# VH-VL binders against q0atu2: the designs that were tried, part 279

Target 1, 119 residues: q0atu2
Amino acid sequence: MLDKKARIRTSREYRNVFEKGKRLSGRFLIIYYVENALDNNRFGFITNKKIGMAVIRNRIKRQLRAIVREYQGQVKNKHDIVLVARAGIGKSSFEGMEKDYIAIMKKAGLFARNANKID

## First folded at step 13 (VH-VL)

Design yg102 (framework fv_ivicentamab_arm2)
Fold by ESMFold2-Fast, scan of step 13:
Structure yg102 (fold): chain C 119 residues (1-119), chain A 119 residues (1-119), chain B 110 residues (1-110)
Amino acid sequence: as target 1 above (119 residues)
Amino acid sequence: EVQLVESGGGLVQPGGSLRLSCAASGFTVSSNYMNWVRQAPGKGLEWVSIIYRRGSTEYADWAKGRFTISRDNSKNTLYLQMNSLRAEDTAVYYCAREGGEWEYYFDYWGQGTLVTVSS
Amino acid sequence: AYDMTQSPSTLSASVGDRVTITCQASQSIDSWLAWYQQKPGKAPKLLIHDASSLESGVPSRFKGSGSGTEFTLTISSLQPDDFATYYCQQWDDYSDEAYTFGGGTKVEIK
């Protein structure tokens, strides 16, 4: 799990990212992202009913948090990033989701050069 | 020096099975994302399947349940097991390596192996 | 299920010509597009990835451009080695198919 400080928790904070942020679509994920004025990165996660049953949505949310946490050290500091799962994500493997996350983060310019995977 | 050499193609009757091999040299298949792509005679390219670094797999919708991608890390070889073959599966089958760490292009291709499904 | 339209399907050109090939996606794919060259009887060869990034070892006369739904491959001064079929390739939005190729453009000698 991600530490509490690294999570976007309020509706107001989510709205700020959606309204002021940039959007980039991947195969299974959409990210919305904006630079923040804090010392830390914050992540938000959205899985809607188009994905499937609650059991599937909960599994996907846990897997996305695990992926984000594992690559946390590679993300450029001072960003708020919201991950929105696309309807097709339920058909993906864990590695498919992981590959898509890394691809969109690199494309967005959010991964630092020569960064190392945390775990 | 990267090389991919496919083998195992041939003539098979409808409903039959065939296993293709792809021997890799100059790199390690388990450290890369490996794919199968096919091309029917005189037609375009069509993606078949991927195997990720830790062994997760994904397939084209039409290939699910009939085709299985696998690898033998000790032999540095990629496989495609094809079952319940149909006339429309007639094609040259290429194994292909993805070029970037987390990108969606194929930087090296094998020479291809022809599979003909005919009575 | 994306529709990838590549045009023209066949192009006749002479050595020294500027050749332009177009690839259109039915939905936006940002810059998730690669270009391949295939000579008769041979495997495809990567030319360009991420719409505009030239693969190492590929001659500078090849140039990719575009984003969203419309992409082009330009060969600024066609050489004898360039007579081949060219394919674009993108990812699928909904995950029913991961990678979708265009129908191909055959560049043949005039």
Scores: ipSAE 0.072, ipTM 0.728, lowest interface PAE 5.4, mean pLDDT 86

Design yg103 (framework fv_ivicentamab_arm2)
Fold by ESMFold2-Fast, scan of step 13:
Structure yg103 (fold): chain C 119 residues (1-119), chain A 119 residues (1-119), chain B 110 residues (1-110)
Amino acid sequence: as target 1 above (119 residues)
Amino acid sequence: EVQLVESGGGLVQPGGSLRLSCAASGFTVSDNYMNWVRQAPGKGLEWVSIIYRRGSTEYADWAKGRFTISRDNSKNTLYLQMNSLRAEDTAVYYCAREGGEWEYYFDYWGQGTLVTVSS
Amino acid sequence: AYDMTQSPSTLSASVGDRVTITCQASQSIDSWLAWYQQKPGKAPKLLIHDASSLESGVPSRFKGSGSGTEFTLTISSLQPDDFATYYCQQWDDYSGDAYTFGGGTKVEIK
């Protein structure tokens, strides 16, 4: 579970990321990201009905939170990042989602340079 | 020196089965994302399947249920088991390694092995 | 499935010419695009990844550009070794395919 301090919680906070942030699409994920004025990173997660039934969307959200949590120490400080799951994510393996997240974060310049080794 | 050497191709009748092998040297298969890509005579490239570092697999929709990607880490060898072969499966099959840590491109390819499904 | 359209399908050129090949995606793929060269009877060879990053050992006359939905591969001064078929490649998040390739562009001697 990702700590509440590291979660984007309100519609206003989500809107700020969408309006001011940059967008980068990956295979299964789109990220929107912007620097914040806080001491920490915050993450938001969006899974819409095009992905599939509630049980599938809930599994994907749980898996994405687990991935973000595992790699949170590698994310450059002071960013608000929203992950939007794309329709095709329901066909992905856990490793496929993990790979896409890491690839996107590196491409966006949001990961520390020595990150991304699976142990 | 990175090398990928495919074998196991040949002439098979429709409905038959064939197993392709890809022997890797100069790197460890289990430390990389490995793919099969095919090319019908005179046609373009078509992705077949991927095996991730921890063993998760994904397939092209047309390949699901008929083709199985696997590896033997002790032999550093990738496999593609092909069942219920059809004339449209006739192609050169390439073994390909993904480049970079988490990128979506192929940095090394084998020479290919021809599979002909006909009488 | 993101459709990948590559043009032209064939082009004729002479040594020393500047040639440009275009690849269009039906939806934005940002810079998730690679270019490959394939000579007759040979496996494809990576030229460019991330739309514009030249692979080690590839001559500097090859240049990739573009982002979003339109991408180009330019060969600034065509050499005899460059007569080949070129393919672009991106990810595919709908059909279950991990990767989608363009239809190819054959660069032929004029």
Scores: ipSAE 0.413, ipTM 0.835, lowest interface PAE 3.1, mean pLDDT 87

Design yg104 (framework fv_ivicentamab_arm2)
Fold by ESMFold2-Fast, scan of step 13:
Structure yg104 (fold): chain C 119 residues (1-119), chain A 119 residues (1-119), chain B 110 residues (1-110)
Amino acid sequence: as target 1 above (119 residues)
Amino acid sequence: EVQLVESGGGLVQPGGSLRLSCAASGFTVSDNYMNWVRQAPGKGLEWVSIIYRRGSTEYADWAKGRFTISRDNSKNTLYLQMNSLRAEDTAVYYCAREGGEWEYYFDYWGQGTLVTVSS
Amino acid sequence: AYDMTQSPSTLSASVGDRVTITCQASQSIDSWLAWYQQKPGKAPKLLIHDASSLESGVPSRFKGSGSGTEFTLTISSLQPDDFATYYCQQWDDYSGEPYTFGGGTKVEIK
């Protein structure tokens, strides 16, 4: 689970990322990302009805949060990042989603080799 | 050096089955993302299937339920089991290795093995 | 040829010519694009990945450019070894398949 501090939760915060952030598309995911003025990263997750029923969307969200949590130490500090699941993500395996996340984060320049640890 | 050698192709009747092999040398199959790609005579390239490092698999929609990708780590060999074959499956089948840790391109290809579905 | 349009399908050229091959995606794929060379009876060979990154051992006369929806492969000063079919490839599931190849461009002797 991601801590409350590491989650984007208000509509204003989501709007800020969409309006001021950069966009990068991957195979199953789109990320929107912007530098923040905080001392930590925050993540948002969007799954729409085009993906499938609530059961499928909830599974995808849970799996994406698990992936983000697993690799959070690799993410450069002070970013707000929103993950938007694309149509077709329901066809992906867990490893397919994981690989796509790593690929887009590296291409965006958001992965650092000197990973930070959460105390 | 890296080498991939396919085998197992041949003539098969509609509804029949074939198992293709791809023997790898110069690298370890289980440390890489491995794919099957096919090419019908005189036509373009078409992706078939992938097996991820931890064993997850994905398939083209038209291959799902009929084709199974697998590997034998002790033999460093990739396989494609093809069932319920159709005339439209006639093609040269290539095994291909994905390049780089997070990249989505094929850096090495085998020579291909011809599968003909007829009679 | 899926969601990618590759043009021209065939071109005739002479040794020393500059040739350009274009690949257009129906959706933005950023720079998620590779180029392959295939000679008759042989497997494809990687030339360029990430739209413009030249694979090691590939001659510098090959150059990839573009981003988003339009990409080009240029061969400056065409050599005898360059007569082949060229394919672009993307890995964006927007088209319904994770790996989509262009229809190919056959570069023939004039």
Scores: ipSAE 0.350, ipTM 0.806, lowest interface PAE 3.7, mean pLDDT 86

Design yg105 (framework fv_ivicentamab_arm2)
Fold by ESMFold2-Fast, scan of step 13:
Structure yg105 (fold): chain C 119 residues (1-119), chain A 119 residues (1-119), chain B 110 residues (1-110)
Amino acid sequence: as target 1 above (119 residues)
Amino acid sequence: EVQLVESGGGLVQPGGSLRLSCAASGFTVSDNYMNWVRQAPGKGLEWVSIIYRRGSTEYADWAKGRFTISRDNSKNTLYLQMNSLRAEDTAVYYCAREGGEWEYYFDYWGQGTLVTVSS
Amino acid sequence: AYDMTQSPSTLSASVGDRVTITCQASQSIDSWLAWYQQKPGKAPKLLIHDASSLESGVPSRFKGSGSGTEFTLTISSLQPDDFATYYCQQWDDYSGEGYTFGGGTKVEIK
């Protein structure tokens, strides 16, 4: 599981990222991101009904958290990042979601060297 | 140098099957995201399918259930198995490699192989 | 998938002319756009990716610009080798239907 200190939990924290952050869209994901004043990164996850039923939305959230956890060491420190799943994400593969996450994070300038973790 | 060479195209009756091959040289197929893109005579480009580095696959909605993308790592070759062919599947089929490690553009294309579906 | 409109469908020009081709997306795609050149009987060739990044080996007379919903490919001084069909491509796909190409612009001799 992704550590609790690394999670955006409150509506106030989400609102801050949406209001003050930058936005970048990929094929399956949209990210909103802003620099924070903390010693760590925090991530939020949003899914809506256009993706599918609760079972599908919960699966997508678990997979996104797994991807974020896998690559958290490569994310530039001190950022709040919200991932919003787009309607088409329910048709993607796990690798499709992973590729899209890495692509948008690199395009946003949020990934350090060694973002590719194919060992 | 990077090269992609397609083969396996030809004349097929409606309802028939055909397997296309794309032989790669100068790079390793399994280290890249590989795609099939087609072009009907005198028409534009249309994406067909992708195979990811670890073997996940995705398809255009109209291709699902009829077309299967695969690869043989020992032969460094990409395949497209096409079943239940229709007249509207008549096109030049290109294999294409995605560039930029994690980006969504095609940096190298094969010369294409013509598939004609006609009685 | 986001609709992508490419214009004009056909363009007649002379050597030395400035040529402008436009792609319009129905929703913002940030800078997720590439441009390709296709000559008769040949495969497409990458010219520009990420809206404005010129591919290695492509002449500097080709320039891409734009962000969001409007994108432009400009050829500042058309050469004989530039008579071809041009396609834009995006991968920002709300529906998950995959990569979308524009309808193409045929640049032909006047």
Scores: ipSAE 0.672, ipTM 0.866, lowest interface PAE 1.0, mean pLDDT 88

Design yg106 (framework fv_ivicentamab_arm2)
Fold by ESMFold2-Fast, scan of step 13:
Structure yg106 (fold): chain C 119 residues (1-119), chain A 119 residues (1-119), chain B 110 residues (1-110)
Amino acid sequence: as target 1 above (119 residues)
Amino acid sequence: EVQLVESGGGLVQPGGSLRLSCAASGFTVSDNYMNWVRQAPGKGLEWVSIIYRRGSTEYADWAKGRFTISRDNSKNTLYLQMNSLRAEDTAVYYCAREGGEWEYYFDYWGQGTLVTVSS
Amino acid sequence: AYDMTQSPSTLSASVGDRVTITCQASQSIDSWLAWYQQKPGKAPKLLIHDASSLESGVPSRFKGSGSGTEFTLTISSLQPDDFATYYCQQWDDYSGETYTFGGGTKVEIK
């Protein structure tokens, strides 16, 4: 699980990212992202009912948090990033979600040069 | 130089099975995302399947349950096992490597192997 | 899966012409699009990735542009070896059926 200080928690904070941030879409994820004035990155996660039942949405949220935690050291510091799961994410494998996350983060310019640390 | 050499295509009767091979040289299959893409005679390209670096697999909805992608790391070879073949599976099958670390485009393709499903 | 509409399906052109091929996605795919060239009896060859990034070794007369739902491949001065079928490919798909290809555009001699 991500540390409390690394999570976007309030509606106001989510609104700030949506209103002021940039948007990029991937296969299974949409990210909204904006630079913050803090010393750290913060992540938010949104799964809506179009994905499926609560059991599926909760599994997706847990898997996305695990992915974000695994790669948090690769993310450029001082950003608020919200991950919105797309309807098709319920059909993806864990590696499919992981690949999409890294691809979209690199396309956004949010991943450091050495983000390719698998094997 | 990167090269992909396909084999295993041929004439198969409806309901039959066939295994395609794709021998890779100039790179390591397990360090890359490998795909199968097909093209029916006179028609366009259609994605079939992917195998990820750690072995997770995904399939087009129409291929799921009938086709299985796999690899043999010791032989640096990609495979596509095709079962319950139908006339509509008649196509040239290409193996393709994804370009870049986390990109979804194909930078190298095999020359293709023709699979004809007919009596 | 996203509908990928490629137009025109067939295009007749002469050497030296400017050729424009369009690819439309039914929903926004940002810049997650590649262009391929396929000559008869040959495998597809990557020309452009990420909508506008020219692949190494591809002539500068090929240019990709666009973002969101509309993308264009332009060949500024058509050469004899450019007569081929061109395909766009996207990888941003709500249904989980990724790597969707356009229907192709055949560039013929006239």
Scores: ipSAE 0.263, ipTM 0.776, lowest interface PAE 4.2, mean pLDDT 87

Design yg107 (framework fv_ivicentamab_arm2)
Fold by ESMFold2-Fast, scan of step 13:
Structure yg107 (fold): chain C 119 residues (1-119), chain A 119 residues (1-119), chain B 110 residues (1-110)
Amino acid sequence: as target 1 above (119 residues)
Amino acid sequence: EVQLVESGGGLVQPGGSLRLSCAASGFTVSDNYMNWVRQAPGKGLEWVSIIYRRGSTEYADWAKGRFTISRDNSKNTLYLQMNSLRAEDTAVYYCAREGGEWEYYFDYWGQGTLVTVSS
Amino acid sequence: AYDMTQSPSTLSASVGDRVTITCQASQSIDSWLAWYQQKPGKAPKLLIHDASSLESGVPSRFKGSGSGTEFTLTISSLQPDDFATYYCQQWDDYSGEAFTFGGGTKVEIK
């Protein structure tokens, strides 16, 4: 489970990431990211209705949180990062989401070199 | 030296089936993301399917339900099982390895194997 | 659905010419783009990845540039070996398809 202190919760915090952050897209995910003034990283997750029905959106959100949690230790500290699932994410496998997450995080310069660790 | 060698193509009637093989040497298929890409005579390239390192698979929308990508790790060989073949499936089929550790470009391609679907 | 427009579809050029091929995405793909060269009867060969990163062993006359929606492949001084069809490929997929290739640009002798 992703700890509550590691989650972006308020609309103001999301707005800050969108307004001041950088954007990078991958196959299934878009990230918006900005350095924060805190002692830790925080993650936000957005799954909109274009993805599909609630059951699909809830599955995607759960899987994305699991991926973020698994690779949490490899993310550069003091960042707010929002993951936005793209409309086509419902067609991806768990590994597809995971690979895309690692690819975009590495391209953004937010990830350590050795990022193929899975439980 | 990295090498990919396809086989299994040939002439088949509409509604028929074929299994394509791609024998890999110089690297391990299970350590990489492997793809099938096809090209109709005189036309451009079209992605067909991917198999991920842990065995997850994804398909082009038009290939779902008819084509199955798989591999045999002991033989270091990639497969594409094609069922319910149509005239529109006539193409040279290439197996291709994704380059880099987390990138989606193809750094090595096989020579291709021709599949002709004719009535 | 098709979100990559490659132009021109065919161009005629002479040895020594500077050749520019354009690839246009319907939406921003950052730099998630590769360029391939394909000669008749052969498999495609990777030239450039991440929009501008030259693959090892590819001559320096090939240059990729661009980001977002507009990308170019430039051959600064066309050689006989360069008469081929060129394809761009993206992996930033708004439609849910895993990969999209451009329609190709055939570079032929003038």
Scores: ipSAE 0.547, ipTM 0.826, lowest interface PAE 1.8, mean pLDDT 87

Design yg108 (framework fv_ivicentamab_arm2)
Fold by ESMFold2-Fast, scan of step 13:
Structure yg108 (fold): chain C 119 residues (1-119), chain A 119 residues (1-119), chain B 110 residues (1-110)
Amino acid sequence: as target 1 above (119 residues)
Amino acid sequence: EVQLVESGGGLVQPGGSLRLSCAASGFTVSDNYMNWVRQAPGKGLEWVSYIYRRGSTEYASWAKGRFTISRDNSKNTLYLQMNSLRAEDTAVYYCAREGGEWEYYFDYWGQGTLVTVSS
Amino acid sequence: AYDMTQSPSTLSASVGDRVTITCQASQSIDSWLAWYQQKPGKAPKLLIHDASSLESGVPSRFKGSGSGTEFTLTISSLQPDDFATYYCQQWDDYSGEAYTFGGGTKVEIK
């Protein structure tokens, strides 16, 4: 759902975000984030087996990509951001995931105060 | 000026039903997460239910199946339908608004309405 | 669901005292914690959100601090208007309760 240039793909790139980045947890999501030297943002997504079976993990990944895509224009440029789904996310609604994403991104200082699409 | 005014409380027998209303002014309920929070006499605060602006709802485990949160956008009013009431449901019921920018705190509260469940 | 332990349950203090109230979460909530003040017969009033952000109109003598699992509300130089019950509030894991409140701390005149 996101352009290839906007995705974190290699284990080295994920390790860099985990080692050097800041961590902030929300209700259903944890983000790790660090400023990059590129001209664009990149996103990574992690869903582990504790969330549920592959069909649930795949649904969550698709929904998270959709949320990130919808709000990408409101994210401060030049960041690598990894979203890690917490075990409880499997019980969340799409709106619950969306709310958590926006709240955590604003708290991290990665969104402008008036950057909510619905505000 | 933001205001929330609850009504509909009163004395009801165990097993009975009651519908609470929360009239909002100064903002639109459909633009916010709206909550019901209760407080038994002399006790602490306890979350009951919420409704999201797109209509998603969630309930405390003990309220699920007995209580229904809803809203009437044309009247700018939030409701709590309470069925199968028990003595332990005796409390002041507050409606509360979550912060306007996808936050996880309550920025405005009504003054509450007392529900007494007694024979 | 995340447990929230608030202490003390009751605190006796005099005007001018420094008062500290503590909330402890069983799991890290980063800084997703709010503090409310409730006077007898009144609704709760938001004092602090995001652990340390003072709500507009709230006196600067109120200060929130902490992150992770331990949080404090401090009232420097307690005033007569500050005798009230204080509650902390967090979100939880979507199992049973979306929001959890601490048990409350009643600040009484000594």
Scores: ipSAE 0.370, ipTM 0.824, lowest interface PAE 3.3, mean pLDDT 87

Design yg109 (framework fv_ivicentamab_arm2)
Fold by ESMFold2-Fast, scan of step 13:
Parts: sequence; structure tokens; C-alpha cells
Structure yg109 (fold): chain C 119 residues (1-119), chain A 119 residues (1-119), chain B 110 residues (1-110)
Amino acid sequence: as target 1 above (119 residues)
Amino acid sequence: EVQLVESGGGLVQPGGSLRLSCAASGFTVSDNYMNWVRQAPGKGLEWVSVIYRRGSTEYASWAKGRFTISRDNSKNTLYLQMNSLRAEDTAVYYCAREGGEWEYYFDYWGQGTLVTVSS
Amino acid sequence: AYDMTQSPSTLSASVGDRVTITCQASQSIDSWLAWYQQKPGKAPKLLIHDASSLESGVPSRFKGSGSGTEFTLTISSLQPDDFATYYCQQWDDYSGEAYTFGGGTKVEIK
């Protein structure tokens, strides 16, 4: 759902974000983020087995990618951002994940002050 | 002027049911995240439940299965259906609106309605 | 679920005093914390959100600070209207339960 250029793909790239980036936690998500030297944003997604079975983890990853894509235009350019799902995310609704994502991105200073609202 | 007015509290027997109402004025409940928070006499505040703008709901772990949050958009009113009541559910119940667009703090509270569960 | 501890549970002070209330989380919550004031028989009132952001209409003598696991609410030059119970609230809970409140701190006349 995200273009290949907008994805963090290699273990080296993930390691760079974890080692050099800032960390901010929300209810269901943790983000690690750092400015990059590219012309675009890149996103990574991490879910672990404690969240649930593969089908649940895959559903969560699809929902998170859909959320990230929907609000892509609000994200300040030139950042690598890794979303790590927390244990409680499996019990969250789509709206819960969406709210948490927007809240943490705004708090990190990665979104415009006025994010798009849900109508 | 934003106002939240709770009603429906009273004395109930253990195992009984009660429905609380929260009438909102000065804003639209479906445009906001709406919560129930309770406070046992002489004790602190305890979160109960939230309903999201598009209708998703969440509950404190101890409330899930017994309490149901809902709203009626035509009446601009929030509800809390409480079943299988226990003595420890005795409290003043407040409805509260979340502040900001995507934040989790409460900017307006009702005056509360007392629920007493006693034999 | 994260435990929220407020200290002291009660505090005696005089008008004009500087009062400091502490809120501690058992795990780091970054700055996901709000402070509320509650007077007897009334609903709570929001004072501060995001650890340090003063709510519109709240006097500047109220100040929030801290991040991670330790947070403080400071009231400089305490006024008669400030004798109340204060609560902190967090919304960063790894178990998925948000909106955890501290036990409260009652500020009483000395």
C-alpha cells in the first residue's frame, strides 16, 4: 500500500533509525524517527508474536500501512520512521490505532499542527 | 457554552442494572471522543470507557462485559449501561469530553451522578 | 498496567507558599500526562496537558514539568482558590488501558 521508495527495507536501515533516532511512545505504538538524506519519507513496521498469530499481525500491519498512507501528506519530508506495535494493539480498533498514530506524530513534531480530522 | 449533564444515578441492589445518561449542549458528541470516569466516595478518579467519533468503543478491563457505552446522535446524549453491578461500583460517574482533535486529556466534565450499589 | 503514584497524599500550606506535587509512573510515559484540580463537591478541571502545556484560562502560577517517569505540578504563590485535590493522568499504557489517574494530592490550609 506504500510505494517501495517509502519503505524501510534493510536491517542496516532499521538499525540506523533505532541507534540515531528519537523515540516516542503512545498507547498502541512506539515510533523511532530520524531525519534522512533522501528526498522522501520512509516507513518501517514491526509486529511481534506476542500480539497474536500471523493472521492478526498481518491484519495490524495492513491497517497501520493504510493509516500511514492516508496521512502521508501531513508528514514532514525527509524522515525515516519506524512504527513498533505494542502488546495491546491487537485489542485496538482501527480508530484506536489511527488516533494513536496521529497523536504521536503531532507530539513528535512530524505532523502539521492541524492534522486532518475524521468526519 | 459547553455543558455536560449526567442523570440516571440512584440506589441499586448488587447484581442489578442501571443506565446513565449524559446530555451535551454547546457541541456535538459525534464530533468528539466521549468518556465515562468514576470516583468512589472519598477516593480517586478511575477511567471507565470511551466512545470514538465513528463509534468504536474501549473499556477498562474490569468494566468489559458488564458496561456498555453508547450514544444517540439525534439527542446529542451519551449513555452508560451498567449490568451485574457490585458494591465496588459505588461512585459518582462523570461524563467527560476529550480535548484537542487527537489527544487523550479531558477538557470538559459533567457534574456527575451518584450510583450506590448496596443491599 | 502502569502504576501512577502521587506524593504527598496530603499537603498543608499557607497563602503565598510555593507548592510542589509529584507524580511518578512505574514505566516511562514520555510526556503523556495531564493535571486536574478538583474542589469538594465539584467535577475535576483541566489545568495542564502534555506535562507542561497550560490550559487556556488557567493562571500562570500553575506550572507543569517533567518527562519519562517523574512529573511535577508547581503552584507559585498559593492563592485561597487553590486549596483543592490535584490529580495527574497518563494515557501511555503498554497494556492498552489508557487514562490512568494518580491517587490525588489534597492541598489543605495550614
Scores: ipSAE 0.388, ipTM 0.823, lowest interface PAE 3.3, mean pLDDT 87

